# VH-VL binders against Late embryogenesis abundant protein 31 (RAB28): the designs that were tried, part 14

Target 1, 262 residues: Late embryogenesis abundant protein 31 (RAB28), of Arabidopsis thaliana (Mouse-ear cress) (q9lj97)
Amino acid sequence: MSQEEQPKRPQEPVTYGDVFEVSGELADKPIAPEDANMMQAAETRVFGHTQKGGAAAVMQSAATANKRGGFVHPGDTTDLAAERGVTVAQTDVPGARVTTEFVGGQVVGQYVEPRPVATAAAMEAEVVGLSLQSAITIGEALEATVQTAGNKPVDQSDAAAIQAAEVRACGTNVIAPGGIAASAQSAANHNATIDRDEDKIKLIDVLAGATGKLAADKAVTRQDAEGVVSAELRNNPNLSTHPGGVAASITAAARLNERADI
Short names: E, the ipSAE of ESMFold2; O, the ipSAE of OpenDDE; V2, 0.75 times the mean of E and O plus 0.25 times the DockQ between their complexes.

## First folded at step 4 (VH-VL)

Design C06 (from m09 with heavy chain N31R, light chain R33N; framework fv_masavibart; at its last look DockQ between E and O 0.39; V2 from the best seeds 0.00; counts 0 for: pae E 5.2 > 2)
Fold by OpenDDE, look of step 8:
Structure C06 (fold): chain C 262 residues (1-262), chain A 119 residues (1-119), chain B 110 residues (1-110)
Amino acid sequence: as target 1 above (262 residues)
Amino acid sequence: QVQLVESGGGVVQPGRSLRLSCAASGFTFSRYAMYWVRQAPGKGLEWVAVISYDGSNTYYADSVKGRFTISRDNSKNTLYLQMNSLRTEDTAVYYCARHSRWGTYMDVWGQGTLVTVSS
Amino acid sequence: QSALTQPASVSGSPGQSITISCTGTSSDVGGYNYVSWYQQHPGKAPKLMIYEVSNRPSGVSNRFSGSKSGNTASLTISGLQSEDEADYYCSSYAGSNNYVFGGGTKLTVL
């Protein structure tokens, strides 16, 4: 009679920080069953199904473990999830669709779906189509960010990315007083003192009219994109770029320009 | 605010000429390819012509080729459509549209100007 | 260039999901991923709703989605609302910097 080893009761609850790259108060919160249910519903709404290995699945597993451990009860929800919601949002950027999953305003999952690879014929068409246009500039890419991430509060990673972009555009490491980089940094610093996201300065406030705010502008290159990406990553504790954010927009511009052989 | 405003429409007899204008504002006009698209009364949309950002390249629908000329003056932020040898079938609302910087689509449209060709 | 083929009309009740098809050839819809969809209300200019088969511009409701299979593109509108009543046109790049539009579909919300 092989004594079925009763699964050892977890000694500690599974927290968001254990399974996701989150910070702050959320990181220490045990994952609750209703949180997982909300994510499942959100994924289903957006994708038509729950993603295999996605945030909802992970949260369900964690919540189940927590229930077994007696750390959470059926019907429990995390206060942050209850207050700020569990959401799945899709943003279309040039060359990709980005799906981001949020718990209490923090990213817990991200999916990037590349646009279908154009057939050889499509590539030719793209080249021909792109011949109709001038190369996309850094300023234009920054302005485009308003469309994809305009309502995002400005943080240090955004400010760093914008600074990198300005430096690349102007060919100088000197931050111009009153320039877009300076404005972004000021916004980031200000936002750090504000508790409510609704009261924070947004990317739209900084990047609207970016082409006119730059002392100089140039076509985006791959090297420019790499520089901006690096800046954003270095200044993001999560070591990630924001979907549809500054680095993403610059990268998209670089890709388009490369396709046009510009 | 990004805007396109068409003008120059009116009533003309067959065989006559008409020139349409599209005034652009709120964006750097010289960086964008531009389109003319028309819509006959109660009918669908029909592509007419496209011009590159610098005016160096132009392409036309077969239905207007040899009769219509698309041009632009970037210093005036204006797109033009010279229509010669007009026909009754050219009767339509003519729209100017902007080519997106980010892909192959028309992202901004004017309100259109009506051209009526009638004897 | 022959127009892309769309149904003349489609109808649905509020809250329902409807799909509009756009059928072309291997030289346009099937050949490229440059299908766009435009909404046009009576007496108004066309508005871009979908570009490059399945992408939504900013400000366009997530109720609108696009797809393509073979030579047929599809626009799906979920959770139909009265404001969705309009004409819908598909378009496609057709090579050599030419574009082709569909014949248009009138959507009626019942």
Scores: ipSAE 0.632, ipTM 0.824, lowest interface PAE 0.8, mean pLDDT 91
Fold by ESMFold2-Fast, scan of step 4:
Parts: structure tokens; C-alpha cells; sequence
Structure C06 (fold): chain C 262 residues (1-262), chain A 119 residues (1-119), chain B 110 residues (1-110)
């Protein structure tokens, strides 16, 4: 807004950081028309249409405003979008299909779609199960990963997922020194220097006894699962989660706990 | 090492009472629902009862309802089955079994304790 | 009488495959995906072999597989070995926190 009797200030461009939770060089870049077109094309390829209220719609609106303000021209593309691309990746995890949207390698959108609807009988059995057993905690879900993927070498995607799990369990924004996430990051860094898989540190070496290694614990929620899945996806070069890995276990726990949170 | 050990079985006359115990070790007992399942000599398995992790909810097979009571003491890591008004058809090996945290099934079983109801 | 119907016995030769059926109703096997299978050797406690129709716990050979069609669940054992000789029981959730077992099937490895 401006006043009639004063000189109007130059309009500022709408940047990625103004509308998305992105960091670094991308956050300061004006959203360009071709970036938005690339995202629209990617969403159409994956969804068959442009997602309502999704990243493409937000980017198109911002790019249109930036064109009218003279900050960008038709056909312009940001350097990061041109170099690293605009991508939409889908992966299936237990109980859901996760679609993540990226610009320059950073997340600008994420959608979680439940798997095909469960029968009324299956829903009844889940409610009954919750009345018999306590809610599954983040620590328990991490320990369960030992049974499904204990022999997997720890990589950066595992470390990121474990970090997301720890900060959610503890309600903090930082990992504990010497904690489970710090151990996972150390293992991932060490393993990056090792050629033979049998010589690498495995998930069982990090996650065994996870409940006892966390400073605090809590029942797994849908939002916890979404955060852990996002962290694993963003840190995997193939933009996928490992079957039976951390994201899979946390998602399974959230699904079993869902009725308790309603 | 996860282990369940039943005890308290023996020979008892019809109409009498008997209390079975199941000692749990190697896992956090207080998080798990627990079952009792029995097997008459030379016969198949029969579900008897289930109890929630905190003891607040219990469910029974029709054949034992009103006579048997399932209970637990989480401070002692112990599951109980109080059997009243015993009948000859209650003669069986009684197994303690653990409800999975990850679904509706019995993932760990004890070795069983024999209850013989005879005159 | 057992709530779920299994054949009393099945037999096969080493290396052969056999299938054990477990038939219930729409209120148990047909109504839920909560069918489990247990193996019992003489004088021993039951051991979980398959859970929730088709899943294997850690340590169970992939020679054991489970399936379900309508009101009938099936356990298939491929590559039969002498140590597979045992009694096999199916179990199903039956609603309202109730559980039922089949009558059991004696597997003989010839």
C-alpha cells in the first residue's frame, strides 16, 4: 500500500523465500515465468492436472506479479531452476503415496495421499487394536526399523530421517550432542569414505535401543510421519524412500495411532 | 531375549479354583496386550482371553466367560488367569502369548502349564 | 467343533509343495485381513509362521507363504523338508476383540 501525496516506493519482487520455506541463494531469487511453467508441466505429468493451491499455482501467481512489476520477462528462468531443474517425485510408503515438488533441489510442496480406502472391518479392527495396546512411539518405530532394514548401510537419507525423528520426539530444533541423530550422521559421513558395503556401519548399529537413547519420546502422529518422509526423500539422490526403512516404520506407526489422535 | 514362562498348573477337582501366572522378561511388558490360549490333550488350540496393555479392557471366549478372570501386574511383569468353577473340559495345557505391537497376531508364546481337572 | 475348518491331515514328499486350507465365514476369515498361521512340533509351544494373511516374521523361511480368497485362507509350504513335519493351525480375528482357531492340520513328510 501507498499514499497519494508521497512518492511510491519501488515494488519488491516476489521471491522464493517469500512464499516457500527455502534457504540459501534460491530464497532471494524472484520467481520467473519459465520456472512456473516447468512446475506446471511437471505437475501435469504426475497428477494429470495442475494441483489446486500447489506450488505451480503459487509460482504462476508470483511470476505474473513479477512480470507486471518489470522484475522478470516472459521466458526467463532462474539460474538454479535451469541448472538443477524443477521436479515432482512420487513414492509409495506404507499407508500413503507421497508427492514432493522441488526447485533447485529444495522442497516447495508436498502432498500425502492415503492408499485406497480400508474396509469398514479393517477400520474396526484398528480401533480395537488401539484399545488393547498403547500408542506406538517414535523410539519404538526407530527400533522396529532394525527388524526390517537393520543390515542396511547408513547413508545421508537415513541420517536425515533419524534427525527429523529425534527433533520431533524431543520437541527441539537441534539434535542432542552424542545422541542417536548425531550417531547416524557420523555413520553416514564415515560410510561415504568406505568402498565395501560389509565394512560400513549399519542401521542396527545406530537404532538398536533407540527408545533408551532419546531424551524424550512421544506417540507418532501423521505430521511426524510427513516430516520424516520428507527428510528421507530430500536427502536421497533418487528421491525415494527405502522399503522397510525409517520413513516406512514411522508411517506405519502413525497409521496404527491415527484413531487415537482423532 | 524375549521370554514368557507359565506356572501354577496342577491337578484340581471339579468345582475348585486355580490361578495361573505368566512371568515376562526381555521386553517392556507394560506396552503389550497379552493372551491366554489353551490346548486340551491331543486336541487343537482354543483362545481363552485377552487383556489390554494397562489391564483396563478384557475379553473372553464364551466357554470361560463368567468363570475365568484375566489380570496383570505391570510392576511385576506378570500376567494372571484366575480360573473358578473348573470343569473336566477345562483340562488343557495353558499358554501365555504376546499380542504384537504391529498388528493383530500372537508373536511370542510361552512353553505352557498343564491343568488337569479330575476327581 | 473348531470355528475354522482345516483338513485333518496333508502329506508330501521332500522337495514337493503342499497347501493347507483354512475356511471360515464373512465374520472372521472373510471379513478381516487378520489371519495368522502357527507351527507346533510335538511337545512344543506354537511358533508364528505367517501373520496378517501373507507376512513372514524374521527367521521364517520364504518356503512358507500365505494367501486368502473370500472366506478361505491358505498356507503353502514349498521345497518340503523333514523338519516341516508338525501340526499347523490357522487363527483369525473374529470381531469384538474375539479370536478363533482352526482345528489343525497334521503335516506328514513322507
Amino acid sequence: as target 1 above (262 residues)
Amino acid sequence: QVQLVESGGGVVQPGRSLRLSCAASGFTFSRYAMYWVRQAPGKGLEWVAVISYDGSNTYYADSVKGRFTISRDNSKNTLYLQMNSLRTEDTAVYYCARHSRWGTYMDVWGQGTLVTVSS
Amino acid sequence: QSALTQPASVSGSPGQSITISCTGTSSDVGGYNYVSWYQQHPGKAPKLMIYEVSNRPSGVSNRFSGSKSGNTASLTISGLQSEDEADYYCSSYAGSNNYVFGGGTKLTVL
Scores: ipSAE 0.358, ipTM 0.713, lowest interface PAE 3.6, mean pLDDT 85
Fold by ESMFold2, look of step 8:
Structure C06 (fold): chain C 262 residues (1-262), chain A 119 residues (1-119), chain B 110 residues (1-110)
Amino acid sequence: as target 1 above (262 residues)
Amino acid sequence: QVQLVESGGGVVQPGRSLRLSCAASGFTFSRYAMYWVRQAPGKGLEWVAVISYDGSNTYYADSVKGRFTISRDNSKNTLYLQMNSLRTEDTAVYYCARHSRWGTYMDVWGQGTLVTVSS
Amino acid sequence: QSALTQPASVSGSPGQSITISCTGTSSDVGGYNYVSWYQQHPGKAPKLMIYEVSNRPSGVSNRFSGSKSGNTASLTISGLQSEDEADYYCSSYAGSNNYVFGGGTKLTVL
């Protein structure tokens, strides 16, 4: 004598907050079928195919459950996804490629992929290099951007990324007058009125000596990198980060520091 | 400006010792691993030794192991190479170089100091 | 001797492209992506031109590029100029906490 486990119709929709680490209004929104289709299209555009186990696959599964429960219909789109879009962006950094996936301007997935190499040998060399060095700080990562993008004119996305980095380094939301975030914002505003790129203020003019300009500094964490990447992307109408730019340097530093913790 | 300056080279007889110094300026020395690399007259570059940022790890080429000691004094921003039991084949220009923060390569070099080992 | 094999010399005319090879083994160039290229003018210290096979430091001309296939790395200099005349050394991490250089290549700009 036995009783079958009763299948249970979902009594509530599967929301973005149920399957992703998101906050605010998006967290309460049911995942809709067109949201999933938009993510699949974005992943296909970037990778040439949908990623197994990626955000599109998770969203498709959630949208299917929501359709079965009657919470959404074919063709439904979440208002935030319709207004702000669904995107997949890739950022190349030294030794790695970072893929970030967004719904409605919020990160729903982020992962770091090593550059194509013989993986065991590359990991051994990186471990040896990490044993020789101290943890990389936010200030150092900002200075590294001078080496990889120092000649780039400062724009609003750079200023936002630099502000996010400085706030995280100092542990306060108060922007110091004359700090690097203030300088970057002033440079971005100034450059918007300049016609010739050679006359524009460049990243080197703002970021050189960043370690000495910060009121405080700290080792870069993954959370720091996520915040800086989000700030750079949110303020770029092309929904991309600059290769070798501020977000890229912070992300590379975070990845290297996490390897040192093991 | 980032700069490395070697000193302490000279002419010595085989079996004797020398101590080289490398003065660093323009960067936070205590964050960086450091190298010694040498170049015999008319020859190519040869790695000699590397030391971690805090001095806790050192590695040497087989040709100098047991005879040379790399060290650093972070309070003086100075890298050292103690060279004992010198041989004629140790004759070279000795460079100090800064390990990159981003991988295993040498991004800044000094101008070198000449060590001549001869009878 | 050097662990990495480079041609002793290479030459080209202004405006041409040239390639310098650096051949190692599966224990160094083939096994790690820490291949670097250094430029050295006579009487001067070496200068980093390429790191991690193909990456260019800020301030190095985009005429310099690097690549690798199997156990062989390559430095390509396009649009040759007289200032490019120098010795060029490749380097690789070689495992077991060892580092290795090539024997060097003298580039002559005719």
Scores: ipSAE 0.054, ipTM 0.509, lowest interface PAE 5.2, mean pLDDT 83
ESMFold2 (binder alone), look of step 8: mean pLDDT 93; pTM 0.938

Design C08 (from m09 with heavy chain S100Y, light chain R33N; framework fv_masavibart)
Fold by ESMFold2-Fast, scan of step 4:
Structure C08 (fold): chain C 262 residues (1-262), chain A 119 residues (1-119), chain B 110 residues (1-110)
Amino acid sequence: as target 1 above (262 residues)
Amino acid sequence: QVQLVESGGGVVQPGRSLRLSCAASGFTFSNYAMYWVRQAPGKGLEWVAVISYDGSNTYYADSVKGRFTISRDNSKNTLYLQMNSLRTEDTAVYYCARHYRWGTYMDVWGQGTLVTVSS
Amino acid sequence: QSALTQPASVSGSPGQSITISCTGTSSDVGGYNYVSWYQQHPGKAPKLMIYEVSNRPSGVSNRFSGSKSGNTASLTISGLQSEDEADYYCSSYAGSNNYVFGGGTKLTVL
């Protein structure tokens, strides 16, 4: 049996920046109970259980401490988690399946399921593209999706991911009339009324020539990938990204554009 | 439509030089690494060379290193292979191929140009 | 030289399945997940069928599948059709921005 009396309260809340490598406004926010609950639910959907030592476990521990300290209350969620979500995405990249966990569009956990390669060979493989390739742009990542998922019928999660990609590429907060995002939204709405998959508008119909259809383009950054992944996840009933889809392509581009870890 | 078209093949005597060209269209050539791959008559494929997107890095098969030079002109969307000190064993159809941006494989191929090294 | 070992020929009947092996070393097939497969019809350029061991490009039939175990990669073609009759080549990254091909396998559809 437990006492009713609360234990001695801590002087400061446990914030996101105390336990995760996050920046900006999120870093200063106390971890709230509903944030932790959302992450636990997301991990259970993706892994079938909460990850041992994963973000959900860390967040639950921090949220419990913050409740005891009186800094947060049951049912509380941070503004950034409410606005941008708490999400888990699985993406396929060369040599690995990467599962990335996000709060408010920032990475709080990343788990790599390596393909069976030797460590030295895996390190060399990560570097091979750096000497041959330019930085991969958002438009190029969208075009690459045609090769991996070109025959996929466009749904609302695809349209949301494409909209996030266009907004990031152009540096605007609205989509272009008649642009790629508008076309994707139209395709998703049309496909919702169609029964047969073969009769639906496909990703290739929207994404072919994406670099030429965007008003502006830019090299893919980690922050761009986080935004696109979040958009796709929030608009998918299963809270997952499509293997080889838009979020997967943007995430792979961000990883390939990143400097090798020294 | 993405297309690669090779040219410059022909009959040449041993010890001479020949320059191959590959004209690219339908994609942003300057963003892709490019390959040369050859195939001797009735034989299999053999990788020859690869060049980075900007031309700053080149790599060669041991069989051609020091004799062949891969280069590109991004302003003309054209890939080149300068072949010096040609040998009879260099007789082959030469293909240019595009390096996929996200992995290490050849996703688009030209139709090839035949180089015959004989007396 | 062919750095990767493939059987010179394989054959099967329409509707059957066949598998083509591609054996290398720990410095190529065994060391990386960068194995690709190419189909070549007589007088034509190679066409990419499988990349990074098991992935299909858009437009390639799901009858084509790839796998790898240790130093050996495999291409499996199910539901054989007459149009599948061609030469098949495996390729692998071999480290230091070097690339190798197998000797090729002629598939005959009986």
Scores: ipSAE 0.140, ipTM 0.559, lowest interface PAE 4.4, mean pLDDT 84

Design C15 (from m09 with light chain R33N Y99L; framework fv_masavibart)
Fold by ESMFold2-Fast, scan of step 4:
Formats: C-alpha cells, sequence, structure tokens
Structure C15 (fold): chain C 262 residues (1-262), chain A 119 residues (1-119), chain B 110 residues (1-110)
C-alpha cells in the first residue's frame, strides 16, 4: 500500500537518515550547523576545497533548512558529532585511493579515485620535515592514539584493532598472555558490564606505555595499517572506524613512514 | 607522564654566553624531533630552532643563525640550546617543545625558563 | 614582525561564539594543511588546541573548532566560558622545516 506512505512535511527537520544511509540514534538527529561546518573543514583539509556533491554540501543545505524552520540554531552540534567526531579519511589500496567521510562513526560518503603511480616529486612536496624523525613503530602509533582518543571507553572494535597491531608487531598469529592486546580485551569485556561512561576503562589506561609493553616492535607499513583497519571495521556493527582511534593512528604512521623513506 | 622541564635561564650581560637544558621524561626521546621556541616579555611566540631525532639535522630562525646552536644527548634524554653573543633582544622565556610524530606541530611544551640579557 | 596576521584582540560574552582569523600566504597557510592553534594563559606554557587545521587533541573541548579557506585559517570558540580568556596563537608550516607564528590574539570574556 504505497499510498499509505506520506512524504516528509515541510515543517519537519531534515535528519541524517533523510539524506544518508545511516542507522541508530544518528538517523533521527536533525543536521546541525556546526556538524556541517566540521564536515566542510574536513573536506577542505583532504580535498583542498569543499567536495562538489560531497557530504558537506548536503549537510550545509540541510542545516540551513533546519535553521529556517527553527529546529536548530547557529553553533548547534549534534551529540554524536561532538562525541565521536566528523572526519574525512583516506585509505590507499592497490590501484586506488579511497576517501571515506564519517559522522559519529558512520559512513556518510565514500569516493574511489584511481591512483596514478606516485612520483618522487609529488611525495617530496609532502615531506614537511618528516626526515627529522625516525620511522614510527606500531608501539608508538598505539601510544599516539592516547592524544586523539585517550578518553574513549575501550570497546570490542578497539580491542580487535589492538590485537591486530600486537600480532603484526610481534610477527605471531596469537596475542601474548598478559600483553597489551589481552589488557584491551579485558577492558572491553569489563566495560560491557558498566552502565556509566565515566566509570569505564579508557584507551589511555591501556595504551599508555604501549612501546614498552610489546614483546617486539617494528616500523608501521601499509600492509600493517590495512590489517588493523580491517580488524576495527569487522568488529563494529556499523562497519566504521573511530576517526581518531587505533586504525586512524596506524594509518597515519604508515603514510608518514612511506613518505620519509623516499 | 610525558614531561619537558627547562633549566639554565638567568641574567647575563650582552656579548656573553648561556646554555639551556631541557630534560625529557615519559616518552622515547630519541624518536622525536625537538624545538626551541621563545617569547619576549609581553610579546608573541617566535620559533628559534629544530633538531632531528638523531641530532644530524638542525634548522634555525634567521635571527639566531650563527649565534645559537641546538644539540641533544639521547643517552641523557636532554635537549640543549647554546646561546652565544647574546643581545638585549634575546631576552625571553625559552620553551622546549616536542615535534609531533603525526605532523608539523608541537604537542608537548615545557614550562619555560627566563633569559634576561641586560647590562 | 610575525609572519601570520591575527587580530590583536577579540571579545565576547559568556555563551556566545567568537572567531579568530590567521592570515598568511600561499607559501604557508595557503600551501599546506599544517595549521595549529595554541592557547596561553598568563604565566603558563602554550597548550595545543587544534592541529592540522581542524583536529582536536584528547582533552580539548568540542567548543573549539578550526577551519581554513585559501590563505586564512580560523579558530572558532562556541559557548564562550570565562576560562577561555587567554592569548591564542596560530602556527603554520612554511617550508624547508621552518615554522611561523601569528602575532597572537587576546580573547577577553566580558
Amino acid sequence: as target 1 above (262 residues)
Amino acid sequence: QVQLVESGGGVVQPGRSLRLSCAASGFTFSNYAMYWVRQAPGKGLEWVAVISYDGSNTYYADSVKGRFTISRDNSKNTLYLQMNSLRTEDTAVYYCARHSRWGTYMDVWGQGTLVTVSS
Amino acid sequence: QSALTQPASVSGSPGQSITISCTGTSSDVGGYNYVSWYQQHPGKAPKLMIYEVSNRPSGVSNRFSGSKSGNTASLTISGLQSEDEADYYCSSYAGSNNLVFGGGTKLTVL
């Protein structure tokens, strides 16, 4: 009965679920002006401008309509965008660069660009003092997650990413008893029984001193990053990664090491 | 806990020399590039120098080239700034700061040490 | 003189939003996505608030956001609070392993 479905009324806010294929709490949220501004800033960082037909343009239009309707005010941010972030991430795969846009950990846009073989000159333009530093190790990338997501409660996707990182650092197919991955899994299991976020074990509690807690360490490679990203995504019901989380830190390390070795 | 603690500041006469130290703790010092940044009383921040993780490469602001030398001792987790031929305009609080592993910014700062160049 | 141009002062009332601009050239702010912002309270060391244009370190309030358009970067503080009263400095990579700073902006919370 197609005629029993009503079109969206002009007086109702434009929500994330109205314009994106998102689920859960985010789908019901009116798109707020600061969410749109955050996405515009993230697209400008990655693309050098607001991407034509990208999520930022859609979000700006929706936020403007919502302001006109009185549903949101300038400076408003949705709770999920504030807590989990608005970000644009690039992942290099053989033959292509994949750019994924996230709000609250959910995908709102994805672009696949064929990747020409990178030239030495193009990579040199991006060196930006990277020759000043040694190659970033898996342990160092895990420690760096404390800066971007230290206050995040540890969940199963974090534990999976940390497990993948430890296995790659040590060159094994099993995690060490009493090691960092075992600690992360213990934290995720404990947090599943805790109702208050402030009482949960945070990433800083697990990842501080990670370099000293690993039995072995190595420079991060692209293949390491791909494995860690895959582990985090597969253990998240929404098939997403946290913008400043473990997978993001390992990916950043791989990219920096790749450029420094030119 | 990641910390940077500067020392060695004081009052010196123009034309003299002074050596600053920065003690690092709570991280693997030998993996990070390090900065010196200064701030004259009531004025803004000014970049002074940077040194690579192994000490092999150094870069300086034009205002201090030929007079200041940045160095490090990774075995002691310590950064140094040797300041020669000091001038009144070198009067400032000197901060050491850590270069991020993730890009060109300073993620950890020390409390600073005051250098006063006066007659 | 500082390489990057910031207004000397900005003011706002509690609960309002303010924006601080940082203008450079195509060889620094316009040429790279490596703009950072630092907060400095009187007598204290600078604290990193924003890195790479728009990213926040853990422990920095979501009321702080960064953006860039062409040669101008901006720091926006929403829901202004009394503890936000401080000096704010922008910084940008300027090529050849050199960094440059803005002249600083004094934020007054009325």
Scores: ipSAE 0.179, ipTM 0.597, lowest interface PAE 5.0, mean pLDDT 84

Design C17 (from m09 with heavy chain H99D, light chain R33N; framework fv_masavibart)
Fold by ESMFold2-Fast, scan of step 4:
Structure C17 (fold): chain C 262 residues (1-262), chain A 119 residues (1-119), chain B 110 residues (1-110)
Amino acid sequence: as target 1 above (262 residues)
Amino acid sequence: QVQLVESGGGVVQPGRSLRLSCAASGFTFSNYAMYWVRQAPGKGLEWVAVISYDGSNTYYADSVKGRFTISRDNSKNTLYLQMNSLRTEDTAVYYCARDSRWGTYMDVWGQGTLVTVSS
Amino acid sequence: QSALTQPASVSGSPGQSITISCTGTSSDVGGYNYVSWYQQHPGKAPKLMIYEVSNRPSGVSNRFSGSKSGNTASLTISGLQSEDEADYYCSSYAGSNNYVFGGGTKLTVL
């Protein structure tokens, strides 16, 4: 909030239906302060913090506006939140970690974090029916790879997949000097001269902070995923993608983004 | 200064053998899959073979399977095509081409070398 | 015979636009987004003009564009110039690490 201008008092309450895709009686209810507090407590229990841009933050802002407008008072709770609860559920599925936030049994927030899987088919089976609030970017998918394959030594297939990801993110057909793809290639070349896996450069050493290291970024598309998969496959002696690797993560992201667009 | 230079073409009788070479320079040869593509006089391009970056995997067009062998020597930055049991229809300019690494297309091509199979 | 079907020839006048088609099957052009187009001047090696259906390499004029619908990919050249006169070949991934080419189209700039 700025101190230069005092906001005008709202003439209408901010309801659940104004900020969330909810239906029935809940949609018409003004968001109450205790509803927001319960969501914030639930997010903290599940995430260890209040989720940035999540339902708790939205509800706190709405409840504050409603208090200022005189529509609700401190300590007020909507009847539906009191009766059916405010909950945050976290489910790990192959290919994704899904966190869903509920008020009165209705979804008010959902976060999908892509997690690479053994196969693209396994990813599809487990995340069918999910809705996304925002598109997953190439940089975000590369960062997600750190969690499932971060300790994998970088090889030529990884370098090729990362190169495919970078050129697609940037809309180019050349690798940026000193960029993430160049670093991955350097790591793969170095690792080819090293005998012990524990002494090799790992994917985490290359992919950590990938979103900040790319010159440009974009939402992952089906075509991006096909290109990255092809690059990893053609540069692997066994003609396969690594379970939990770059291609798997990019494929998961593309599938989730495609579902959100439908 | 990425360059591919083919050599080894010439005139040969049907049923005989010929070996083509492709010398690569200006890039890390061992990081790229490589192709052989041919073009009969006055005709179109035809894919012949592909080899993985380390030589562990090879694939061939049906027209040359069992007769042609693609290979590479990464220490010499050189790609090879061993052509056995040559037929008159194998007459063509043979190009080596570099795979893009991050895509499924041929981004750099050599000048070609002519192979004439004549009785 | 070529695996992908292209018209043998196409012609246009300077400044006009022309389109070259490349028709395959669901196992190549229709099954993958891996269509590339190559330009070949007489006596020269092919040059990459379009990759992965619609993308241009650095140094290729934006007068060249690519698209695909079903089993048919298309190369469109706008604002025709005399130097565009060449043979144009499409290529597609065909599965199982196999690749196929079209028969080629001779573009004549009148």
Scores: ipSAE 0.191, ipTM 0.598, lowest interface PAE 5.0, mean pLDDT 83

Design C21 (framework fv_masavibart)
Fold by ESMFold2-Fast, scan of step 4:
Structure C21 (fold): chain C 262 residues (1-262), chain A 120 residues (1-120), chain B 110 residues (1-110)
Amino acid sequence: as target 1 above (262 residues)
Amino acid sequence: QVQLVESGGGVVQPGRSLRLSCAASGFTFSNYAMYWVRQAPGKGLEWVAVISYDGSNTYYADSVKGRFTISRDNSKNTLYLQMNSLRTEDTAVYYCARHSRWLGTYMDVWGQGTLVTVSS
Amino acid sequence: QSALTQPASVSGSPGQSITISCTGTSSDVGGYNYVSWYQQHPGKAPKLMIYEVSNRPSGVSNRFSGSKSGNTASLTISGLQSEDEADYYCSSYAGSNNYVFGGGTKLTVL
């Protein structure tokens, strides 16, 4: 949504929920000037410039309006942005690079670009590096999600993806009682009854130590990734996967394992 | 919690040998390539060696080729560095470090180091 | 004497931004997108701050950012704090399973 098309309420601040599809306590927070500056710096690091129509531009416009309205002051930072950060993560998937922008652990922007053609030297380094290590496992891919989406509240799409990952790792169609998938399902059900984002169970609470919590593990295959992606898509109201989430991590792992074989 | 703990450092005379160990815990050691990196007192970091996850491939810095041997025992979650024909310039804190598991090549976890002093 | 060239020292005041350069050749920094940065406090082991040129590990402050242009990689620290005072090392893949480090830069927070 364009900031200019948004209904203007002169006596109310522009909040995160007004311009982004975010939930919980963050949605009600006025966008602060330092939040916008942090995002602009993050975009400049990744893209070499601020993305036109991106999160930084939207946040700068909102922060400026909020300053003009007296709702925030120069130098102010939203507590959630200060506490949980303003971050940009890149995830490589087959054929594309996905860049996801986060405030307080929630997605505020996503950009999908065709994967740049690697130089011959870079391709050699990748092949050589992959030859030093064993194939990435399902448990390791789940743990990697903690790095890209650890602060994300667990929802039903996450729980479905984690369940698909566990049954594939174990080679069964039944999840383990008290296992990681059961924990994710419980977290998603609990979170559905919670209003405040800060009170919700996060992916890190479920996925930390995933390799040790799985009854069995295996190298990620393309078929494993397709199953996990399908599970996440089918259980998301928008029929999309979360950038940097479970499906993204397992897809990246499958891609790396495939490259090791060439 | 991922940890790497080096041991085996000490004082040794030039021309002698010394073996360092690095005990790994908190992760599946057998899936990761491992590094040895050293740092002479008051100096910068210098890569020494790398070993593949299964021990089948090893690579060395030119300064240690033919004298040092990197090895591992996955059943004991332990990395080793056998240092032969030690020279005064080998005096350094020796760190073991874990190779990244994802696309890039970097050292994501480091031990606290063990000091090797080569002097008469 | 190190393979990658860094300034020996850099300094700044609290709240300022500083940048540390790391210059190599087309066979290391310029040839690959595999540059990492490490922070080392006196008497401590190095800690990974940046990997693959510009990515931050979980737990590293977003005040730290990395970039690369040609044969030169850069580490930028914004909102400088006293705890940032440390030695900073760049590292790069150098082909044929060889790895190189910069000479290190001592950051002093005034």
Scores: ipSAE 0.177, ipTM 0.562, lowest interface PAE 3.9, mean pLDDT 84

